# VHH binders against a4x776: the designs that were tried, part 38

Target 1, 306 residues: a4x776
Amino acid sequence: MSTSMSVARSLPGGPVAEQILAEVAQEVTQLRAAGVTPALATVLVGDDDASVGYIRIKQRQAVQLGFASPHVRLPASASQADLQAVVTQLSADTSVHGVLVQHPVPPHLDFDRAMQALDPEKDVDGMHPVNLGRLALGLPGPTPCTPAGIEALLAYHEVPVAGREVVVLGRGATLGRPLAMVLAQKRPTANAAVTVVHTGVPDWPRYTRRAEIVVAAAGVPGLVRPEHLRPGAVVVNGGVRYAGRRLLPDVDESCATVAGAMTPRVGGVGPTTVAMLFRNAVRAARRTRSSRTPVRLPDSGAPAGR
Below, E stands for the ipSAE of ESMFold2; O stands for the ipSAE of OpenDDE; V2 stands for 0.75 times the mean of E and O plus 0.25 times the DockQ between their complexes.

## First folded at step 21 (VHH; framework vhh_7pa5_2)

Design v14 (at its last look DockQ between E and O 0.23; V2 from the best seeds 0.00; counts 0 for: placed apart)
Fold by ESMFold2, look of step 21:
Structure v14 (fold): chain B 306 residues (1-306), chain A 126 residues (1-126)
Amino acid sequence: as target 1 above (306 residues)
Amino acid sequence: QVQLVESGGGMVQPGGSLRLSCAASGFTFSSYAMSWVRRAPGKGPEWVSTISSSGGYTSYADSVKGRFTISRDNAKNTLYLQMNSLKPEDTALYYCAKGYEVTWTGSTKTRYFDYWGQGTQVTVSS
């Protein structure tokens, strides 16, 4: 007879994403039956191989779910005015329900300015300032995808969040900040006592050592180690960094010997992020399904109208 | 500041030929697909032809296919349209245009133009 070492139970995101995408597919079917084909437009500036690959994955998934997938390529030399014109036209196009501008854009372009020109109702990333304001106020709107995915992951795996101490390690605009707002919302899958710490807090481990749930969102590989956790804590790795193709998560895998539950290094939060993108997209199409769809005129060769 | 300057228009008899040129400046010409668009008297703009940034792919409106040839010289930032077998219905103001395309599933494309020149007049008359 031997003693076994306890390891954290795994919190994979794949099953969570599968459930969400099944619900999205059902809603797409209903919209199509009502004469609305949901359309997720993608915009790529330049030819960066990683960005091209991400776009192709999203286009393939969109087609599988029954979305139309309009696409715009702009050359790497495109001006800010060129990008703004595309975003403005896609915002005005009633046959387009969601718009994704692939990040990063070339350095001479201002991504945030382009996103501010986008109709907030078509903001599938949930990062438009209007939608972040809606989140802060608890109003309906698209939620940033990774934060929404983390809430769904915790709910799916029946991790209690309401009334619990949650520490978010990281304060970035795309994850740490909006996640704190998401988990503080008044609902059974949130309603947490949320503390945000970051590199500006010299003894941030004193906060993570008392937390029931730790979400690593700093983008600093290997930052969270076993000594930073209370025994039995739930650990979510929301932030990753890549060195080439190598995934470098914030949470060291040895944390599994102390944590009660932990997202896996691969197949954790990432799949839920993609699923939430399409959930935002189908909800955008639902909001506009009663609008008259303009006639598309292939190869018309006219100066643009709106 | 994008500038497109068309030239080479004129009056010709039916069956004649003309070559249009478009001098481009203010942007990286070799990075963009370019188009010719025409406007006949009393009508809205009509797309004529498009050429890819490299020149490797061309497309034409049915009304001009087999008679018109689009080409480009990226070293000189110049777009061309060779027009043969001209007909009275080809009479129009011809613009070169810069813009973008939205490519939909099923190969449907919607073209939008954000810049065009002043145009060059082509008149085909007996």
Scores: ipSAE 0.392, ipTM 0.668, lowest interface PAE 1.9, mean pLDDT 88
Fold by OpenDDE, look of step 21:
Structure v14 (fold): chain B 306 residues (1-306), chain A 126 residues (1-126)
Amino acid sequence: as target 1 above (306 residues)
Amino acid sequence: QVQLVESGGGMVQPGGSLRLSCAASGFTFSSYAMSWVRRAPGKGPEWVSTISSSGGYTSYADSVKGRFTISRDNAKNTLYLQMNSLKPEDTALYYCAKGYEVTWTGSTKTRYFDYWGQGTQVTVSS
């Protein structure tokens, strides 16, 4: 009896990102036709090679999609005031619709404080406190990119989420917490029973072993093992670290022997995050257009001169 | 309302010097980087120099490096541009601008933020 090691179905993010980016491109084209060129500004502080590389990728993608891509580079020695000034200025620039401050910033700078200077309407990363508040309240606004990407990934691959037990491993501000809020929303692609586990939960495997969907968001390489999963569970690797150029996932590859479906080590959530950034950007541009619609002053009916 | 008022422009011979000033009001001057931009006749705006909010960092266009010096007095809400060894090609309307320059990918045009003065004319002519 050849124990056909049932390999988990792969949930690649690439196709999801492609679909989203295609939609974004169409929207950009429409905006351009209407006289609005969507612009996504990027801010880079310092010369970190990885950060420079990421910015270049984003800039290229922006151009491909038809965005204008304004860029501000600050030296590594820039002050907190300098960074905030740039963010404030970009917020005030009517030609700029979205702003991304590249993380990380140099250690002497407070990234969160800088982000507070950003207009929430131009927050394409969706991490501004106001937008997180909107998310928590179920109000419209930019959604955090990685959580939005995960929702889209699950939906694209037709993974049922509504009414399902989802365990999120990790409570970070960038992924775990906002993801829990996203997946709890009253939408067909969300509406899940969400449990957040973290370092304060020593028996966290008790929760993951019963979960229908497990999202790893801890940033701990190899944290999720086969013994932590329900057979047939859907496993999403959201947390990643890097050792040089090597991606270190939270989810051990051996989980594919137990999971029904899982994101690949490379090309899972990452591509979808980037796509969501551009979706937020184009939506920001669209919002700006709608606000500029001149209130047609009622035509003062010139009295017909009798 | 943000106001920037440039002064110190004039006509000088090649090799001469000028010092431009910009009086700033309507914002916390010490919290923002400031820049000089110039526009020559028939040309687009060209970034000249930027100074950080504290004055600890300065940058210059290649065309003016070694000749121009940007400085600021935060107590006086004033930006300065010392221009030495002036050349005919430096002839332009010089603007004080709030903030850093912005480079647009795919474009040869440098864009600046919406807060500029009216400019001061610098003419370098024999």
Scores: ipSAE 0.374, ipTM 0.737, lowest interface PAE 0.9, mean pLDDT 90
ESMFold2 (binder alone), look of step 21: mean pLDDT 78; pTM 0.783

Design v15 (at its last look DockQ between E and O 0.06; V2 from the best seeds 0.00; counts 0 for: pae O 11.7 > 2, placed apart)
Fold by ESMFold2, look of step 21:
Structure v15 (fold): chain B 306 residues (1-306), chain A 126 residues (1-126)
Amino acid sequence: as target 1 above (306 residues)
Amino acid sequence: QVQLVESGGGMVQPGGSLRLSCAASGFTFSSYVMSWVRRAPGKGPEWVSTISSSGGYTSYADSVKGRFTISRDNAKNTLYLQMNSLKPEDTALYYCAKGYEVTWTGSTKTRTFDYWGQGTQVTVSS
């Protein structure tokens, strides 16, 4: 007797990211036609090769989308005051709509302290405390990129979320916590019954076994296995860890034999996170045009008080 | 409110030296990045130099690198520009600016500073 095996439907993030970035490009075109050039400023402290590489990729993507991309480079020896001065100045610059400080910063610097000096309206990462407060209250604002990407991924692939049992495994500040808030929002692409569990809950599999949707956000490689899922569950692999160059996701690949749908190990949530960064940036530029007119000195450098 | 007052300009022969000063008030000087900008006759503003709030990082336009030195005294709320080996091409009105230089992508470069002083004239001529 031959054995046939069903595998979970794949939920790739690439097509989702492409759709989002196409919309961003159209919004940039509209803003430019209205006399507003969206600008995403990047700040790099030091010369770490990986960080330099990430900045170059973001700069190239920004230019391709039609953003102006101002860049500020600080030496690794920069003080906390130096970093905060740059962030304060970029916050006050009406020609700059979004600011990205490349993480990590050198260990003598407090990244979180520096980001608190940033105007929440220019927070393209969506992690400023004011914006997390807006999220908790259901108020408009930039949403953390990975949680927003997961909601968009589920919507794109027509995974029903409203009214469903969703378990978020993990409660980190960048994914698990904000994702629970996102998926509980009152809207058709969210509105879920959300349960947050973590490895500190002795029988956490009891929760994941009843869930229609499981989002792995723990950062513990191989944590989620087939016995932890109900047959037909939708599984989103949000948390990853690397051992050298190997990507070690929270969700074991064998879960594809039990799940109804599952994000791929590579090309899942990641591409959506990048797309949401630019979505936050173009929306920041749009808010500036619709809510106030920028006031600044002309580029000619006319003396003050003339 | 912000006030920036430049001084130390004058007439100098080629190869000479000058030191410009900028007295700052109306803001916490030690928490801001500061710059020098110049405007030559018939030209738009040209960025010259920038110094971080602590003084630990400096940057210079290619045209002045190795000849000019920016510094600051945060206790005296004063920004300085030491100008050595002066050339006729350095003739300009020099402004102290509260702000930083940026590198813009795309085909057009735009530089915006929050405030400028009234400027001090430097003239390099025989």
Scores: ipSAE 0.000, ipTM 0.367, lowest interface PAE 10.6, mean pLDDT 84
Fold by OpenDDE, look of step 21:
Structure v15 (fold): chain B 306 residues (1-306), chain A 126 residues (1-126)
Amino acid sequence: as target 1 above (306 residues)
Amino acid sequence: QVQLVESGGGMVQPGGSLRLSCAASGFTFSSYVMSWVRRAPGKGPEWVSTISSSGGYTSYADSVKGRFTISRDNAKNTLYLQMNSLKPEDTALYYCAKGYEVTWTGSTKTRTFDYWGQGTQVTVSS
């Protein structure tokens, strides 16, 4: 009896990103036709090879999509004031609609403080405290890219989320916490019962073993194992570390023997995060246009003279 | 192929004005930061001014601040430099430079540019 090891259905992020980017490209074309050139500014501090590489990829993608893509590079020795000045200037630039400050910054700089100098309307990462507040309140604004990407990924692959038990493993500010808020929203692609587990929960497998969907967001390689999963569960790997160029997922590959569906080691959530960045950027540009459209005051209907 | 063609240079008296133009082709002009750089006789290249892709951000060297104005028309793929209150020290060959990467900190005047034009001569002399 050949026990056909049922391999989990793959949930690749590539097709999701392609779809989103196609939509973004269309929107950019429309904006250009209307006389608005969407611009995504990028800021890099230092010359870290990995960071430089990521910025180049983003810049190329921006150009391909039809964005203007101004880039500011600061030396590694730049001061906090220097970084904040750049962010402030880009915020004030009416020709710039989105701003990305590349993380990480040199250790002597405070990234969070620099981000506070950014106009929340131009926050394409969706990580500005104001935008996280908007998210928490269910108000419109830029959504954190990785959480938005995960929601889109699940929706694209027709994974039911609404009313389902979702466990988020990790409570980081960039992923776990905002993801919990995103998936709890009253939307057809969200509206889940969300539980956040973390290092303060000694028996976190108790929660993941009953979850219909598990999102690993801890940044601990190999943390999620088959024994931590409900058979047939959907498993999303959001937490990633790198050993050189090698991606180290939170979710062990052996989970595919137990999971019903699982993101691949490479090409899962990553592509969707990038796509969401550009979605935020084009939406920022669109908002700028709408604010310039004079609110046609309703014609005060002249009372018919009797 | 990327082409940058400068024009508008000439001879002017101290206190005079000139407007330089740079016609750009061979790339998506509106996607890149543009700059002016000048080279005076016997001196190395000096950064003059930079403008963001959309034109909303501008920066100037201290030596030209308040006198020069950089602008661009993305519909015409043209970069401009309005030079007022010209001084003999402004005499130089002026280059249009394509560079989407700019160093912000005044500590390193090193601007990285992909392409330069042939330049237009500006001479300020009584």
Scores: ipSAE 0.005, ipTM 0.246, lowest interface PAE 11.7, mean pLDDT 88
ESMFold2 (binder alone), look of step 21: mean pLDDT 83; pTM 0.812

## First folded at step 22 (VHH; framework vhh_7pa5_2)

Design v21 (at its last fold request DockQ between E and O 0.91; V2 from the best seeds 0.00; counts 0 for: unsure alone 64.6 < 65)
Fold by ESMFold2, look of step 22:
Parts: structure tokens; C-alpha cells; sequence
Structure v21 (fold): chain B 306 residues (1-306), chain A 126 residues (1-126)
């Protein structure tokens, strides 16, 4: 059959992130007017230059949105008990609504164990087991950021999802698994027929070739190629790997000649992930306003403390 | 109820030494880092030193490094500050603080701790 080699419509995440962050900023303004200053705390262990840089970017973005940005720094030699004590302290602090521990932590520390000490209500990543359970049950709670970002990206670009055949290629805990749960939810922006496949399925391309939407979430550079797609499919680069600063997406760029729409290699899903972090944070602060406030004991008269 | 009771302050001549104590109760002392903070006349609070929950690491403000030593006895729920080579500039009300220092941006707060004691006065006669 004669096939036209048109170029896929681009599905950039930047405009999606801008819309989400504008709404977050409005919600922050409303909370401040009601006497609540949303606060996103960050925790850094050690002095790794990349990690310091990521924290500073997040702090700057938080302040620009109107969040207070409390920060705790621990030396690289901090013990597991020290890290867990910081997480417990921030969980108990009623003026802190969200907590982000910068990953990676030094090798002698267990990041996942430390995060289990965190109050699930302050889990802005949406990866605490309680919050994954809420997702599975369709209960309100922070959603893992990348899955939520993908749903928002598809909705923004008016990609029909409800009732459509969606294939998620990959089954990781941070993306593939939670994404399948997100897109199966009963709502206009989801409600899909979701199939999860992975490289352990010998003929996984048979599934992707029938799909109206393919989300690559395997973390295997170049895994998805044009022959794995039906003409006109919508393709989302969810899974990435980096070689230095070079982003290596799961979806080969040549898929743009077959796909009807495709996320760009740079500026696709990534910006939406960041936006969802702040959406989870402002919602955490909103929940605090709607909840009965725990009785706080009087401060001892410290000048800059409670 | 968390209680931090500082003691050991007093008047001393320049070059002298003092040892401050902080008796802690109402929480699991060995689970928290502890800090010393001071407030000089007419000035805001200044962080002095922090010790980890186990005592495995310590840190000091540049102004006191080499002269002050923080320590703790987890069996006695007590925090200490050994202050040597005291200077008139060390004159302040010294507070024991529970927890890790939180530094703030985008807020009127600048520094907070979980809890502060009432303090003990150190006066270096100059």
C-alpha cells in the first residue's frame, strides 16, 4: 500500500507545564489570602554538584510560585538514623506541607527506607506506598508525577484517550505500573483500554502495532521503531536514559514518519513531571486547610522558631 | 512535653572557659540532632554548633571553630558545649535546640528548629 511520509504532530510538554503551573500559582495565591503559606521542604545529603544544582532550581521555582522553601542539608557522612530523623521532623512540622528528598543519596543510605518515614500527605513525588494504594483504589491522593504529567499532556493536546487502546511498554514502579492505573481510571481524560507489555513478551510489537496510543516506559533507548507502530498512532516518550547530558528516549526519532503525533525528544514529558510535583505540593497545603488542625504546643520563645 | 533546660552560664574573663549543659526530656533524645544557638545583645539568633543524634559528626560556625566543642551523653539525655578561649564577642544568651536547622527562603522566617530552651547567659567581661 502507498503510504505518505508525513511528519507527526509535535506534543510538547512546555505549554502543558505552563498551564499547570499557572493554576498552581493561583491556588497558592488563594491559600496565602486564607492565611496558609504553602511550603515545600527540600532535603539534601552531601554536596554533590548536580544534586545541589537540582535543589536550587526547585527552590527557585517554588519561590516563584509563592511557596516558602524550607531546606535541610546533611553532611555526606550522615547516618540512616539522621536522615530518617530529618524526614520525621519535617513530617511533624505543621508549617511544612510537602517534602522532597533529593535523590540520589550517598551509597550507605537507603532512600526508600527514609521515604517510608515520611507522612504520606507530604509525599510530593506520589511514590509512598500509601499513595500508590490510593491510586490503585481510585482514592484522592498525590499521583506519581510522570504518569500524571502524561495524562495532562494527552488532555492538553486533545488526544482522545477514553475508550481507546493504549499500550504501555514497560512495567517499572515509577512509570509503567502507575501509568496503567492512571489511564484506566473512570474519567474523561483517562478511561482507556490499557495493555501493559514489556521486553519479556517475545512479540511485544504485535501489541504496539494495534495501539492507538503507545507510551514507551521501558528505559531502553531506541526500543520503539517505526515498524512497531500503526500509521497515525500517538507516541509518548515516557522512558528515558541519559548518556552524559544527551537524552536517549525509548522512542526512535524516525517514528515521527509513521506516528500521527509524538512527544519531542526534549521538552516532552519532562516539563510536565516537574509541574505535577508542584501540583501535588499545593494540593497537600490545601488538604491541611480543610483538615482539623492538630493542637500545637506553645513555643518556648525562640525568636525565629515556633 | 519537650523540655530543654540550659545551665552552666556565668561571668568569665577573656581567655577563660565555661561548660554549658542542656538537660533534655519529653522526647527520645538519642533520635535527634542537637544544636547550640546564641543571641548577643541587640542581635538576632546565631547558630553555633550541631551534633548528630549518635554524636558521629559535629559542625561549628566559623566564629567558634577550634575554641568550642559540642558533645552529648545519650545515656543521660544531656547536651554539652565546652567553650574555651572565650572572647567578649561570645557574650550572649545560649540556647539548646532540638532537631535539625531548617533554613527558609520565600518566607519571613529565616531559620527554625523543632524546639528551643530558655537559655543560659554567658558574659565575657572584656
Amino acid sequence: as target 1 above (306 residues)
Amino acid sequence: QVQLVESGGGMVQPGGSLRLSCAASGFTFSSYAMSWVRRAPGKGPEWVSTISSSGGWTSYADSVKGRFTISRDNAKNTLYLQMNSLKPEDTALYYCAKGYEITWTGSTKTRTFDYWGQGTQVTVSS
Scores: ipSAE 0.516, ipTM 0.760, lowest interface PAE 1.2, mean pLDDT 88
Fold by OpenDDE, fold request of step 23:
Structure v21 (fold): chain B 306 residues (1-306), chain A 126 residues (1-126)
Amino acid sequence: as target 1 above (306 residues)
Amino acid sequence: QVQLVESGGGMVQPGGSLRLSCAASGFTFSSYAMSWVRRAPGKGPEWVSTISSSGGWTSYADSVKGRFTISRDNAKNTLYLQMNSLKPEDTALYYCAKGYEITWTGSTKTRTFDYWGQGTQVTVSS
C-alpha cells in the first residue's frame, strides 16, 4: 500500500499581490479621471543603501500604479523634531493621501513617536494607534498591511476562514495582535475563532494541533514543526527573519508533510503586504474625494399648510 | 496667514556677494525647516539650501556648496542666505520657502514646499 505522502498545497502570495495591485491600478485610474491624483509620500531619514534601495523600489511601483510619489529625505543627523515636522507637513498637504516613513530610522529617533504625528487617514501601513483602535472597534480605516495580506491570501486561495479555528502564534504589535483582530472581524473572509498563543503559553502546541489554520507570527525560525500541526491544517508563515539574504521562516518546511496547505518559504505573505500598502494608499485617496462632496442636505420642503 | 517676504537681492558683479533675508510671519517660524529655492530664466525651480527648524543642520545644492550659507534667527523670524563668490549662473529669482522640500515623481509637480515667498531677484552680471 503506497502511502502517497500528500504534499501540502502551496499558497503563494505573488498571484494575490498581482491581483490586488491590478485592482489598485484600476482604482487609481478612476480617481485620476475624476481629477484626484493619488499620492503616496515616502520619508527617508539617512542614507542607508538598503533603505534607499527600498524607497526607490516603492516609488517606482507607486508610479507604475499611477500614483504620484512625493518624497522627503532627511539627513541621518536629523532630530526627532525634524522627523515629526516632516510627517506633520505631509499630513497637512492636501495633495498627499498616504504617507510612509521608511523603517528603520536612525537609532536616536523614535519611529513610533514620529508616527503619532501622522494623520491617521494617511496611515498606509495601518499601524497608527488610532487605526488599530478602529480595527479593534470594527470601524472603517486603514488595515495593517501584513494582517490584511494574510486575510487576502487565504481568501484568494479559497481557504475557509469563517467559523474556523485559527491559532496565531505570536503577539507582536505588527503582526500577531493585529492579525487576531483582523481575522475575528465579521466578514466572510474572516469571522474566525481566533486564539493567540505566545511565550506565556508553555504548551502552545496543544492549541496549534487543534487549529484548522495556523499563522506563525513569532519571528522564531523553525518554531512550527509537523508535530505541532493538525493533519490537513492550513499553515501561514507570517514571521520572517533574515540571515543575510536568506529568509528564515517560522514554519519548518517539513510541515508540508502534515499540512493540507502552506505558504511557500519565499513568496508567501511578503508580496501581499506590499500590495496592501498600495491598497491603503488608494483607499485613502478615495476617502479624501468623498469628504469634499458637499452633502447636499435635502431641502426640508416646508409642508404646505393645509 | 503665512507670509514670506524676501529681500536683499540686486545686481552684483561676478565674484561678488549678497545677503538675502526672508521675513516670516503667520506661523511659528522656529517650528519649521526653511529653504531657499531659485528660478533662473527659462528654467524650473532649483533647490538651493535647507536649514532645520533649530538650525541644527543645513544642506546645500552642489552648485552652491562652499559659496552659500543658510542661517536663521528664530527670535527675529528671519531666514538668511549669504551668497559669496557669485557667478552668472546664480542669476535667478530667489524664493524663501517654508517646510521641507518635497520632490515629486509621477506628477507634473517636481518640487514643492509648504509655502513660497514672492522672491527677490539676484542678477550676477559683469
Scores: ipSAE 0.652, ipTM 0.825, lowest interface PAE 0.5, mean pLDDT 92
ESMFold2 (binder alone), look of step 22: mean pLDDT 78; pTM 0.773
OpenDDE, look of step 22: ipSAE 0.619; ipTM 0.810
ESMFold2, fold request of step 23: ipSAE 0.338, 0.315, 0.458; ipTM 0.636, 0.635, 0.717
ESMFold2 (binder alone), fold request of step 23: mean pLDDT 77, 78, 78; pTM 0.775, 0.770, 0.777
OpenDDE, fold request of step 23: ipSAE 0.641, 0.631; ipTM 0.827, 0.818

Design v22 (at its last read DockQ between E and O 0.33; V2 from the best seeds 0.58)
Fold by OpenDDE, last read:
Structure v22 (fold): chain B 306 residues (1-306), chain A 126 residues (1-126)
Amino acid sequence: as target 1 above (306 residues)
Amino acid sequence: QVQLVESGGGMVQPGGSLRLSCAASGFTFSSYAMSWVRRAPGKGPEWVSTISSSGSYTSYADSVKGRFTISRDNAKNTLYLQMNSLKPEDTALYYCAKGYEITWTGSTKTRTFDYWGQGTQVTVSS
């Protein structure tokens, strides 16, 4: 009996990103027609090649989508005050709707402190403490991009999440923690039973082997292996490292022999993250328009006295 | 309130020199990079030079590199631009600006800085 090793269904992020970006483009067009030019500002500090590359891609994409794209490149020699001033300036500029500060910043700079100068309404990364607080409280606001992308990816591929056992492997501030909050939200594409496991959890495979959905968010290459999975589980690789240009996933490719569905090594969550950034940006622009609409107080039509 | 007041502009012959000054007030001058920007007649603003908060790092537009020198005296809250070997194409209103440049794409805006002075006119003519 040839046990046909069923290969996991692929869950590519590209189509998800394309869909989201198409929606964004449409919204941008609508806003422009209404006299609002959405603007996404980008802040890059230093000369990290990867960061430079990422920013360039984002800027190009912004322009393609119809955003104005203010950009500031700070040298590595920039002071904390310089960085904060830029963030403050962009926050105060009414023509700017979204602001992305590219991480990382040079070691002498405090990224978190700089982010505190950012208007939370313009936080397109969704990582501002206020927005994370909003997320935690189930309040509306920009959602962290990668977690939002993962949710969208699962939804796009019609992976049931609501009521499912989801294990998030890793508790990083940028992925694991916010993802756990996102997937626990009371909405059809979330509402999961979420467990967060991490380096402090002995025998974390005990949890992942029970999980219907495993999201790797640890940033440890090859951490998730077939023996850690429930047969037929959905596996999302959110944690990635790079060795040069090579993407090193948390999820070993051999997991495809056990998983029912799995994100590809390349083109999984990454594209969706970028798309979510632009979604946050256009939504921010839309919010600014709504606040400017004068609440026409209903004319208190005085009843004609008979 | 942030104030930037430029001085030292004037008329000079080609090959001549000028030294611009910018007196800064209303902020911790030593904490911020400072820049010079110029606007020639009929042209948009052009970045000229930037100096880091400490003065340790400087950058220049290619058009002025080797001829202009940006410096600062943090004790005096003053920014300087030494302009040597001036050319007619250097004729512009020169602005002192706080911070680094924000460049714009896909907007009517082209370049922005946190704060600008009123500018000082530099005219290079024979």
Scores: ipSAE 0.850, ipTM 0.947, lowest interface PAE 0.4, mean pLDDT 93
Fold by ESMFold2, look of step 22:
Structure v22 (fold): chain B 306 residues (1-306), chain A 126 residues (1-126)
Amino acid sequence: as target 1 above (306 residues)
Amino acid sequence: QVQLVESGGGMVQPGGSLRLSCAASGFTFSSYAMSWVRRAPGKGPEWVSTISSSGSYTSYADSVKGRFTISRDNAKNTLYLQMNSLKPEDTALYYCAKGYEITWTGSTKTRTFDYWGQGTQVTVSS
């Protein structure tokens, strides 16, 4: 590990994402050779420039990997019924394997209610309650993307996790809670002693100071500082917040003077999250291969069934 | 089973008007956006208009804006298209369609809808 005068080893996510996406591309090739074109549908409500741009990047990446990329745009004034109808339509379409609704939606819409109408098998985010239940029970299902990405990042960089003391700082439903379940799983890349703490624990630093691995998942910029770590700890910055365009991680950069290894402020966990989205999507397409029924696609004036 | 039955087509002189209807069954009509699509002789499908499930939002192709009005009666499970100031280029088989247009990339499909009706013929000629 490092001394107080050295800088932590960097744990970039880019190479991890590249490896995952190469595996996804190979799987897509196999599915297409078997007559299945994986399809990741995207739904955008409104026309906010940032949301439009983000969706276009995902669509381009999907096509580059060999996915079909169906897309539905709704006006900003769309009703809750309209949004839920689109989700239901895409859930029922056997030629669509994954569905992503771009968040945020306009404030008059209930995103969570819309996502509950989605078929859990097409939930590429891995956040549908059914899929979180599957994770808790050790059943097959898509895994939440950032937790899966963190496991893959640690594995890629050969950070020992099995049998280690891991502290997750943060208890959110999208990262901290599912990450604890992921890292406790019985497998060589997990199998950790996991402790979840949060800012509601007055002396949470006593837990992080003994941890071999600390994952910051609170979404509180600069929360983790050098005095909160044991020398040589591995530090993963899973939680971020933006002030405008500036990325504000939970882990203060000065932690690099104490940590043995640390994810970089930019290009850390984020790229792995995107890669895991496509891994969930290609796996969804594979799961439906043997259960696929014939369907007539509505691309003409002729009637078609679901 | 979804069923969409269009009616109200016919022959009309340029400048005339027609009102198309689409009777819907086999699904909860009030939960879905509905569209009109037309196919002129020898051409592929062309989107005409879409109305949201509540009727609160409508959109139109540029070629029909100001002349056509889409509406719906959710109590009667019926979609309508009022067509005014008709032109010869409006001659087509008109279909009602369930749902929004899905735009495809990375596939041989380019545009799809959830379901299509049987169509009703509109012919505009002098």
Scores: ipSAE 0.479, ipTM 0.718, lowest interface PAE 1.4, mean pLDDT 87
ESMFold2 (binder alone), look of step 22: mean pLDDT 79; pTM 0.780
OpenDDE, look of step 22: ipSAE 0.616; ipTM 0.817
ESMFold2, fold request of step 23: ipSAE 0.458, 0.389, 0.462; ipTM 0.707, 0.642, 0.699
ESMFold2 (binder alone), fold request of step 23: mean pLDDT 79, 79, 79; pTM 0.775, 0.779, 0.779
OpenDDE, fold request of step 23: ipSAE 0.563, 0.546, 0.549; ipTM 0.785, 0.780, 0.774
ESMFold2, last read: ipSAE 0.446, 0.433, 0.474; ipTM 0.699, 0.674, 0.707
ESMFold2 (binder alone), last read: mean pLDDT 79, 80, 78; pTM 0.786, 0.783, 0.776
OpenDDE, last read: ipSAE 0.536, 0.579; ipTM 0.767, 0.797

